VH-VL binders against Cytochrome c oxidase assembly factor 8 (COA8). Designs and how they scored, part 53

Target 1, 167 residues: Cytochrome c oxidase assembly factor 8 (COA8), of Homo sapiens (Human) (q96il0)
Amino acid sequence: APERGAERRDTAPSGVSRFCPPRKSCHDWIGPPDKYSNLRPVHFYIPENESPLEQKLRKLRQETQEWNQQFWANQNLTFSKEKEEFIHSRLKTKGLGLRTESGQKATLNAEEMADFYKEFLSKNFQKHMYYNRDWYKRNFAITFFMGKVALERIWNKLKQKQKKRSN
Key: E = the ipSAE of ESMFold2; O = the ipSAE of OpenDDE; V2 = 0.75 times the mean of E and O plus 0.25 times the DockQ between their complexes.

## First folded at step 9 (VH-VL)

Design j2 (from j1 with heavy chain Y102R; framework fv_ebrasodebart; at its last look DockQ between E and O 0.03; V2 from the best seeds 0.00; counts 0 for: pae E 16.9 > 2, placed apart)
Fold by OpenDDE, look of step 10:
Structure j2 (fold): chain C 167 residues (1-167), chain A 124 residues (1-124), chain B 108 residues (1-108)
Amino acid sequence: as target 1 above (167 residues)
Amino acid sequence: QIQLVQSGAEVKKPGASVKVSCKASGYTFTSYGISWVRQAPGQGLEWMGWISAYEGNTNYAQKLQGRVTMTTDTSTSTAYMELRSLRSDDTAVYYCARDQLRDFWTGSSPFDYWGQGTLVTVSS
Amino acid sequence: QAVLTQPPSVSVSPGQTASITCSGDKLGDKYAYWYQQKPGQSPVLVMYQDSKRPSGIPERFSASNSGNTATLTISGTQAMDEADYYCQAWDSSEDYVVFGGGTKLTVL
């Protein structure tokens, strides 16, 4: 009797995508969308001769990615929970069951749901403002370090060319 | 002040029925529902069912289906729970609780107010 | 039917932090509610929608939800916090409410 492999109950997603790039990868990999955040994770390649600036850039990108994953995972979960509770509350208030006579899940119309979306956005407005602010700050920093790394690479190439000309 | 006041303790024989009342005050009765929860001696909480005070729609726990009936009287702001064919294992404290806020955005939550409980004893 | 699992008892010294867990299938997709019940009294809502605190509940009460586990935390636990604590969730699929088995918190 083949031992039915214990389906590893997907433990609550520690925000780490289970996607593992090939061991011999020499470039960054993009994973499938995360089931909670719906964001595609990037696995950053670590070069053997990574400069301190390159390392700093990589770490900043990684931290920013993790921050984004956590934010959207939580936001999506909150949205889903509140949406479901809203629908349930409205249906019950209307004296409607959660299921139609045909056994389908009862839903609210677009107009009723518009009220939910409006209120949800209003309630989360400040949260989104802070997110956007921090998003810009982080991306600005990343862009700045990308520029520094680019300059460093140019400088290193020039030095190498000079050494080759001198020999 | 929001209050749910339940009827007094009942002693019943096996096979009998009991009807517990829950009078609500301090809020708009028809803007909420009422859930009923019971607790056997020394045991945990068990949800029995829910009724809308607006339309009177009900949903009962599967275990109690066919034996429980929940009703409301909007004129008196009173909810009723009737349990039929009583058994010894129905001996419990029965609670009513306010449930299912109409205006979801007020921040109110299910079971935010409870009655004082009604002891129902089923004994031969 | 979804089952919420709680430890039967938790003990804590006064002033220390108490943590009560509630685990259930797909609890991560549902809001958790917490109730305090003292002997001979009705339950009292202490936390709603995973981490929100009702008016009148002390700030030492907090809650979180991570994956399929909800946690009630009581910082600086006091003797008056000794009670039974129940987690609760609503299952939208079957439209029923589920309670955890309850946790007796003892303050030693």
Scores: ipSAE 0.022, ipTM 0.626, lowest interface PAE 5.4, mean pLDDT 86
Fold by ESMFold2, look of step 10:
Structure j2 (fold): chain C 167 residues (1-167), chain A 124 residues (1-124), chain B 108 residues (1-108)
Amino acid sequence: as target 1 above (167 residues)
Amino acid sequence: QIQLVQSGAEVKKPGASVKVSCKASGYTFTSYGISWVRQAPGQGLEWMGWISAYEGNTNYAQKLQGRVTMTTDTSTSTAYMELRSLRSDDTAVYYCARDQLRDFWTGSSPFDYWGQGTLVTVSS
Amino acid sequence: QAVLTQPPSVSVSPGQTASITCSGDKLGDKYAYWYQQKPGQSPVLVMYQDSKRPSGIPERFSASNSGNTATLTISGTQAMDEADYYCQAWDSSEDYVVFGGGTKLTVL
């Protein structure tokens, strides 16, 4: 398996309004879940001697993370909105209010909610197919560039040994 | 069809305020942010700040801090930018632009759709 | 605070390749974006995330970003490409958007 570039990790601080990982780390950081996507972002380490090929790999990984975060942030928002609309529609059909007598949001039973989940997946099938296609394309490209970086590093080590023997 | 439609041109005197609107259509307004960018006559683009339509979070350019307020009305899918204490050097075309929901790690997003621009002229 | 430097103008003959640079300290560590603005019109995104092209932008537009320099390249330049071009980046990851000063592309 080709070696990935250096990665940043971060601690998961509580109660922050704006999360900013430390710059001194030599590791990729895993931050708290993003409130929109519910995914844990990775803050990528940038080494001082990063080659152009290594830079392309890092940017591709960053780009893929951003794309994935955006997709799930939008999907989570759509899911929440459509779920609430579905519950509202079914409660109206049953002649019930949107809130219980205690003021809390009224809910549906598990069988009724299963209908929502099936309908949501069906309605979003094409979007999920595009996401899966793009996910595979991105992961294939990342793996390909990881291999190229690994070969570049091997060639650089061979050049170093060759120069030592010729000098 | 994604579209951002801005309010019309305005003429103001120094010291007044202006509020420019930006009505969005063709997409889920609350899934994106709005950035405001201005352009003085014969000059380049200057970023003023952005607002998330999801939560109303804002980030303002430092030179405008204290003079600018950005808001949204999600029921009408409209963003607003108010600039107070106007000066003659605030004369510019003001654009709104759709900003994808920001990845907070990189802070990076394109301005993929722009409004038509609103000319604000500040003169005595 | 950060500065993105572009040449104020670039002139090319029709059919030639135009190259517009955008220089900034460690710009290659950030995503670069490019916008086209024709006189009296709003900017239009033409390249994003260093080298990606939005739908509807001709394939003759390409871009790269490494080291301190991002470059927008237009091959087979046409008269309709005459416009101002701006690069854009985030100067710190969380706080600030910066635009280059703009480059006027003239097709003679």
Scores: ipSAE 0.000, ipTM 0.470, lowest interface PAE 16.9, mean pLDDT 78
Fold by ESMFold2-Fast, scan of step 9:
Structure j2 (fold): chain C 167 residues (1-167), chain A 124 residues (1-124), chain B 108 residues (1-108)
Amino acid sequence: as target 1 above (167 residues)
Amino acid sequence: QIQLVQSGAEVKKPGASVKVSCKASGYTFTSYGISWVRQAPGQGLEWMGWISAYEGNTNYAQKLQGRVTMTTDTSTSTAYMELRSLRSDDTAVYYCARDQLRDFWTGSSPFDYWGQGTLVTVSS
Amino acid sequence: QAVLTQPPSVSVSPGQTASITCSGDKLGDKYAYWYQQKPGQSPVLVMYQDSKRPSGIPERFSASNSGNTATLTISGTQAMDEADYYCQAWDSSEDYVVFGGGTKLTVL
């Protein structure tokens, strides 16, 4: 058992709610890049009279943002962890310490690291392919719902004209 | 009361097709997806695929990609699973189960309600 | 290659704690789910999102998921808990569902 307790990998820290938008906002706000995912979070404006369909679109966009940030934060964290583990493993195999005599972290040369990069890219190729598929699927769904919201808004305007004419 | 009610047992010859229905009640059908899971006699559970009751989009298990088709009829709140080119190793109890709308990817997909199962026997 | 491995059987005496494991590569990075199936019946969700219990499932059911192993724990095991138990994993980045082979829990 590890000294610091069992580790459960949470994917990404939620970056979307960690920046503060201005006191009042009537627009979507774009924040600075997240430290872990390198993606800019967006805070979505919620209209006072949001329809159920508009709410569904907003939640889909928010959920897609969380998913995207979670994926890249996890990918970056996995790379960093596996890189350190690989370096430590190879240094142990060579009977070398984890730090140089100057006290800096010991590193492997480019030839030794080539095996790690090859293995990491090969291991994560399938994961990246699934990410791209799901990104396209989500983007298509968002575009589809944007169209539905636009049609709803047109229909509501027509219904308002009809109601006015009927009175 | 949430229920998923499936069609009755089927006996088919190799090479035939079978279409199993799953009628939902007690909830808004179009707010969820339906996953299909099968279980061969004395064996474990095997996921076959998923369909959105809202959009009708599907995702099928690789092993079944060319042989399975999932559809929905929102007017009757019914999901369908058709499996073609049946083989003896397709003999199983076929279940429908309520799942989330996968395109929203809400971070969890518990199969919280299951149909009673449909036994499909494939024999010559 | 996502494969979830469960022991084929686990036996406990009434009142004892049953522990059913589910092992898979980096399973702790995924959400784990648990289903109970009694002979001739449909599966029933007993645990979801690693450690959450659905309404109506007794407090004596608990679960954890870390590293390569998810564990379903049944405290004060009763005769009515005798069933097949299946673990399931879902990974949002992979968009796939895989089940464990199942564990027959016998209460002797």
Scores: ipSAE 0.000, ipTM 0.455, lowest interface PAE 17.5, mean pLDDT 79
ESMFold2 (binder alone), look of step 10: mean pLDDT 89; pTM 0.923

Design j22 (from j1 with heavy chain L101W; framework fv_ebrasodebart)
Fold by OpenDDE, second read of step 11:
Structure j22 (fold): chain C 167 residues (1-167), chain A 124 residues (1-124), chain B 108 residues (1-108)
Amino acid sequence: as target 1 above (167 residues)
Amino acid sequence: QIQLVQSGAEVKKPGASVKVSCKASGYTFTSYGISWVRQAPGQGLEWMGWISAYEGNTNYAQKLQGRVTMTTDTSTSTAYMELRSLRSDDTAVYYCARDQWYDFWTGSSPFDYWGQGTLVTVSS
Amino acid sequence: QAVLTQPPSVSVSPGQTASITCSGDKLGDKYAYWYQQKPGQSPVLVMYQDSKRPSGIPERFSASNSGNTATLTISGTQAMDEADYYCQAWDSSEDYVVFGGGTKLTVL
């Protein structure tokens, strides 16, 4: 079995947006888009009486968020690096400078860039397939635990109503 | 086998010019560029410039603009680097290297093959 | 001009892991390249595009990029790995190739 060389995941700097929600918030907060992933981070609310199931759900959501942030940060970085090298190589091949006479950054036309996008997607197809697979798995798990938490909350409300009727 | 063979060591006086050659073999010369890098004794690597063997386009380090000229002869698969108005601080080993900026399609890397280096000594 | 900063020297015992860093502004947005140079020899490409290894380079060589810092890692360092190591990047703004100052790796 060919040892799948562990692609050392270039850990994109966890530029977790330092967005701090108000301390008295009783709900989840959505931050601005992260500069690397372009994903909006969510700050999850922690109830004072968080149940073990609620905690598990929260942790799973947090882990999934971090996973998404890292994936897209790395993907965006790779895309940007490859795009830049592609443009450079093509311009050089054409005998063109990196800057126009006006000093603007030289660019390729839409047709030439279409080739890049096609090739980039082709090269990263497997990576995207794995991402999608894992994304569905994670979200399924989250949804499952959301259901459990909902049931738990209903049950707890029913018990409280029974106690009030008995007193 | 891909090989870059440079001309021999040179001793020059200040104000003189030196022309170093780099003969390429083992690959299609016009499909790549040549970069020149120098290294002063006990110092690091300094990029001097780049030339396309296909089109003859050049880009020189700003520090060397006006003093350096890079050329290629496709018939002999040879690159040349001329440095004029030599100074004592130009004393260095000069390297040629095959330079194709990352070919997005082939995955070729810049500076994947180097010449053996040419020592240029500038002394009074 | 972009400047790449390397430690001037790194020392490691045989069999241990050596790490050489290269830091530069916006290096995180660029690919890093690494070269090995032994005394009296020409530089040899050992890593390209942050983490790719050329043919013929031992697997003990690896590289990564985190933020504005590229790192060359040599696992199980051997005496033959003693050399100067240079990082390199391309500055697209000025179409300029930049080398780091170099790091002397000593295997003690």
Scores: ipSAE 0.544, ipTM 0.814, lowest interface PAE 1.1, mean pLDDT 89
Fold by ESMFold2-Fast, scan of step 9:
Structure j22 (fold): chain C 167 residues (1-167), chain A 124 residues (1-124), chain B 108 residues (1-108)
Amino acid sequence: as target 1 above (167 residues)
Amino acid sequence: QIQLVQSGAEVKKPGASVKVSCKASGYTFTSYGISWVRQAPGQGLEWMGWISAYEGNTNYAQKLQGRVTMTTDTSTSTAYMELRSLRSDDTAVYYCARDQWYDFWTGSSPFDYWGQGTLVTVSS
Amino acid sequence: QAVLTQPPSVSVSPGQTASITCSGDKLGDKYAYWYQQKPGQSPVLVMYQDSKRPSGIPERFSASNSGNTATLTISGTQAMDEADYYCQAWDSSEDYVVFGGGTKLTVL
């Protein structure tokens, strides 16, 4: 379930969170798809010796995931709501009930539904354009910080080698 | 070829403990969790708890907290459920089931494969 | 603890549609799952994530979940469908799994 598999960012008692990393683990965990966004959450592994820069990168990834989850959950909900409103409106215009004589939901043909899809895409064009812009900005920032973390790790390895030689 | 094979039936006296095993095969054991579910004679399904074969963390049903312990042995792909201080109302068929929270390809589908069940009878 | 309520029994004639309900507070905000159990056998997953069918489950099985009620629908019911059916959901308040009490489906 999304509530069950969703990332638990709040501090929970040991054994309550399904995504709590073991002390020996070096892996991120991927959960089930969220019910609303249909995206799989990632629970990021936190090393015991995490640097401030590594923490910055991890938090940026977590925040980006949360933003992405929120966007698609809202978009999917909006789509479903407007689709149902469109169907109900068209059935009402035709003088038809919302359900067939068999008790099933009344439907529109593919030609009529095409009108809805065109309208929905047109209405949401700007919203999706801004989403894509922000998505690229976030991924650029993540790539930048990944580079900084890589340089920090190289520097730390060089420091360890130097320290070993001095002993 | 995905299978969960459980240990055989047990008869215990009140106050004893029982440890049921569940051997997994046909999939990567550490990629999934194992849930334990019991069913008293003529009654419904009751969830007991869950363990991650990857993380090793557990979550137990409140009613059983303090009496149940779940463990895994990754070298043998086996999950274990130990229930202590047995009472007559613990008489039930105990099932293990694969929890798909870490299945990356098919989506979340808890309890998609079940063991055959282990009857535990508690009587004096 | 959250409670999922199912009718204890449902009876249908062969070829008719069976509907089994599962009610719980804000159940539609959670994923619902359905299991079939025949006497002496382990439960079998028949529906997951509200309305999805596992491979091998006939198309006559369908389900929905909205508001406070999830429903399992079996169209063209056959004798082989006679079994106990259990709904299941995750309870976000206590991070545990809850099952409904079960419904015995009889095909007469």
Scores: ipSAE 0.000, ipTM 0.467, lowest interface PAE 15.5, mean pLDDT 79

Design j23 (from j1 with heavy chain D103E; framework fv_ebrasodebart)
Fold by OpenDDE, second read of step 11:
Structure j23 (fold): chain C 167 residues (1-167), chain A 124 residues (1-124), chain B 108 residues (1-108)
Amino acid sequence: as target 1 above (167 residues)
Amino acid sequence: QIQLVQSGAEVKKPGASVKVSCKASGYTFTSYGISWVRQAPGQGLEWMGWISAYEGNTNYAQKLQGRVTMTTDTSTSTAYMELRSLRSDDTAVYYCARDQLYEFWTGSSPFDYWGQGTLVTVSS
Amino acid sequence: QAVLTQPPSVSVSPGQTASITCSGDKLGDKYAYWYQQKPGQSPVLVMYQDSKRPSGIPERFSASNSGNTATLTISGTQAMDEADYYCQAWDSSEDYVVFGGGTKLTVL
């Protein structure tokens, strides 16, 4: 099986969202959409007495978020570059200017753009399939750990109630 | 084999015109454009302009507008670049390069093939 | 006009990794192209669309584009890699091609 050369994923600039939640926050915060990925980053709350299981869940959520951010940042950039190239190439081929008489950026009609979208989706189909697969895997894992954390919390509450009854 | 063959070296006087040819072979000429790039001695690359071999539409670098004319002859698969009102600072090697019209569809790159270059010397 | 800025020269020892940068406004939003030019020769395309390698170009050549900087990387640099390298981008706003100033790579 020919080793499909790992396409070195152009590392999208880690647009670290400058969103900073309030210091006294006791819950997760959702930031504004990232300028590259258009995904809203989540700042995860860290409890003072975070259990190892809770920590593992948090880390998994963070890693998944980063993975999503990187994927969509790169995908959006690629899409934008290719779309622009398509439009301009088509306009050039047609002998049309890149700007209208009013100085606005010239565009293609909906039919021509439909061809672009079809082709883009076709070219990126495999990439999207892998993304979807991995997205489900990651979210399944997160959900599983969320369940474990929930059980742990219930157990800890029960133990505390028993201890109060014995005193 | 894809090849771009340019005309020979030219020596011109200031104020004269030069016309450089670029004969293309090994591909469908009308499916691509031709870009012209020049390089002054010891200097970098400077884009001059582009012509579509399909429609004949052109775009020239602003610096050269009014002085440069690009044309194509589809019957001979030859592109031409004429530069008028030559100055000493026009002394350069002039390159033609294949410039793809449909890069998005073909996955190929513009400027993937270059001519051998034509030295144009402008001297008094 | 968009300007692409390259270092005028880069020096590397044989076998080392050479990195040539190309910086420009909004270059991250555009595809970057790279050309190699040896003395007395025509430019040769070595990288296209940020990171794609043409047929016949050695695998030691790679490129990336991040932010406003494109980078050409030559791993295991060889004496034959000594050349001038130019980055290029297309400015869609005015429909013109821009080249960087070029970088002379010297293999010491």
Scores: ipSAE 0.505, ipTM 0.798, lowest interface PAE 1.3, mean pLDDT 89
Fold by ESMFold2-Fast, scan of step 9:
Structure j23 (fold): chain C 167 residues (1-167), chain A 124 residues (1-124), chain B 108 residues (1-108)
Amino acid sequence: as target 1 above (167 residues)
Amino acid sequence: QIQLVQSGAEVKKPGASVKVSCKASGYTFTSYGISWVRQAPGQGLEWMGWISAYEGNTNYAQKLQGRVTMTTDTSTSTAYMELRSLRSDDTAVYYCARDQLYEFWTGSSPFDYWGQGTLVTVSS
Amino acid sequence: QAVLTQPPSVSVSPGQTASITCSGDKLGDKYAYWYQQKPGQSPVLVMYQDSKRPSGIPERFSASNSGNTATLTISGTQAMDEADYYCQAWDSSEDYVVFGGGTKLTVL
């Protein structure tokens, strides 16, 4: 039977999971930057008395974080891949090898790379626009549910206060 | 357009090894992970493990640790699952399914596209 | 080890609502997923992240997940809905995927 809490192995020689929240944490935990997205993941604390509304908010925040991580990881992978393809193509066109005499990867100067950046931004313009729109929509929904949770907590405190003062 | 195509059925003897392939098309292979799930005849679904198509980092079901190896070939957009020291109870249909690339976000991942399945029969 | 419990079989009359349950300790703290499998075919994702429906899945499919129980609901059940249904959950802290034992849906 597998033990709960087994870690996924990293590609690093250590074989350690990158995302490892502290045991028995009673607060949200912020992890190191993700390798692909370069964003810090948040592990959300789950209280023992979590209401259905609080659960909905937490799941919405978790889903939004996953969506955000996926977008930037995919964007960074696409950028890296296309950048390398562009560099290799231009070096081939110039009759140059892919590596320097020192064995390091050959690079293009800033003027040549400007062509790539302009092309990349141009073809990804709509994707970034849709990302911003969806990011706004998700943040609006999260803010709305945060407000509902805050009202629920106020109402519960008022109820407890009334019961405590009864004689 | 998005498709996972698996290798054909295999018949193996106990103690042998089997290697099943899963060729992806219609999406950026290195932006997703691949999970492997098997199903014995008349039984339910059993998760075997996951691999990142970008770096090849893996996570295997504990009961299969030491017997299973998952790999990818990004040049052909193909994932592989090798199961060693086959037993009769390893007779099953083996599926590959598209999963998330990120380890810490696998919990929100659907298996949204599945291969057609590969029947592996282990008999003496 | 995590266990997801489903009833082995559920029977409904054509046009009636079918409900398939999936029970596990604090399942509502995890995302639940549902798969449909017809004989000789690969599983098909029918619901993800508790209550979201993939494109191509009919609107008569819906789902919920709270407390210890996730439920898949099929309204106006049709003969074409006869299949095995599997729930699935993943906990990001546990590094493994758990499937329920499956429920055979029969439309009488």
Scores: ipSAE 0.000, ipTM 0.511, lowest interface PAE 12.5, mean pLDDT 80

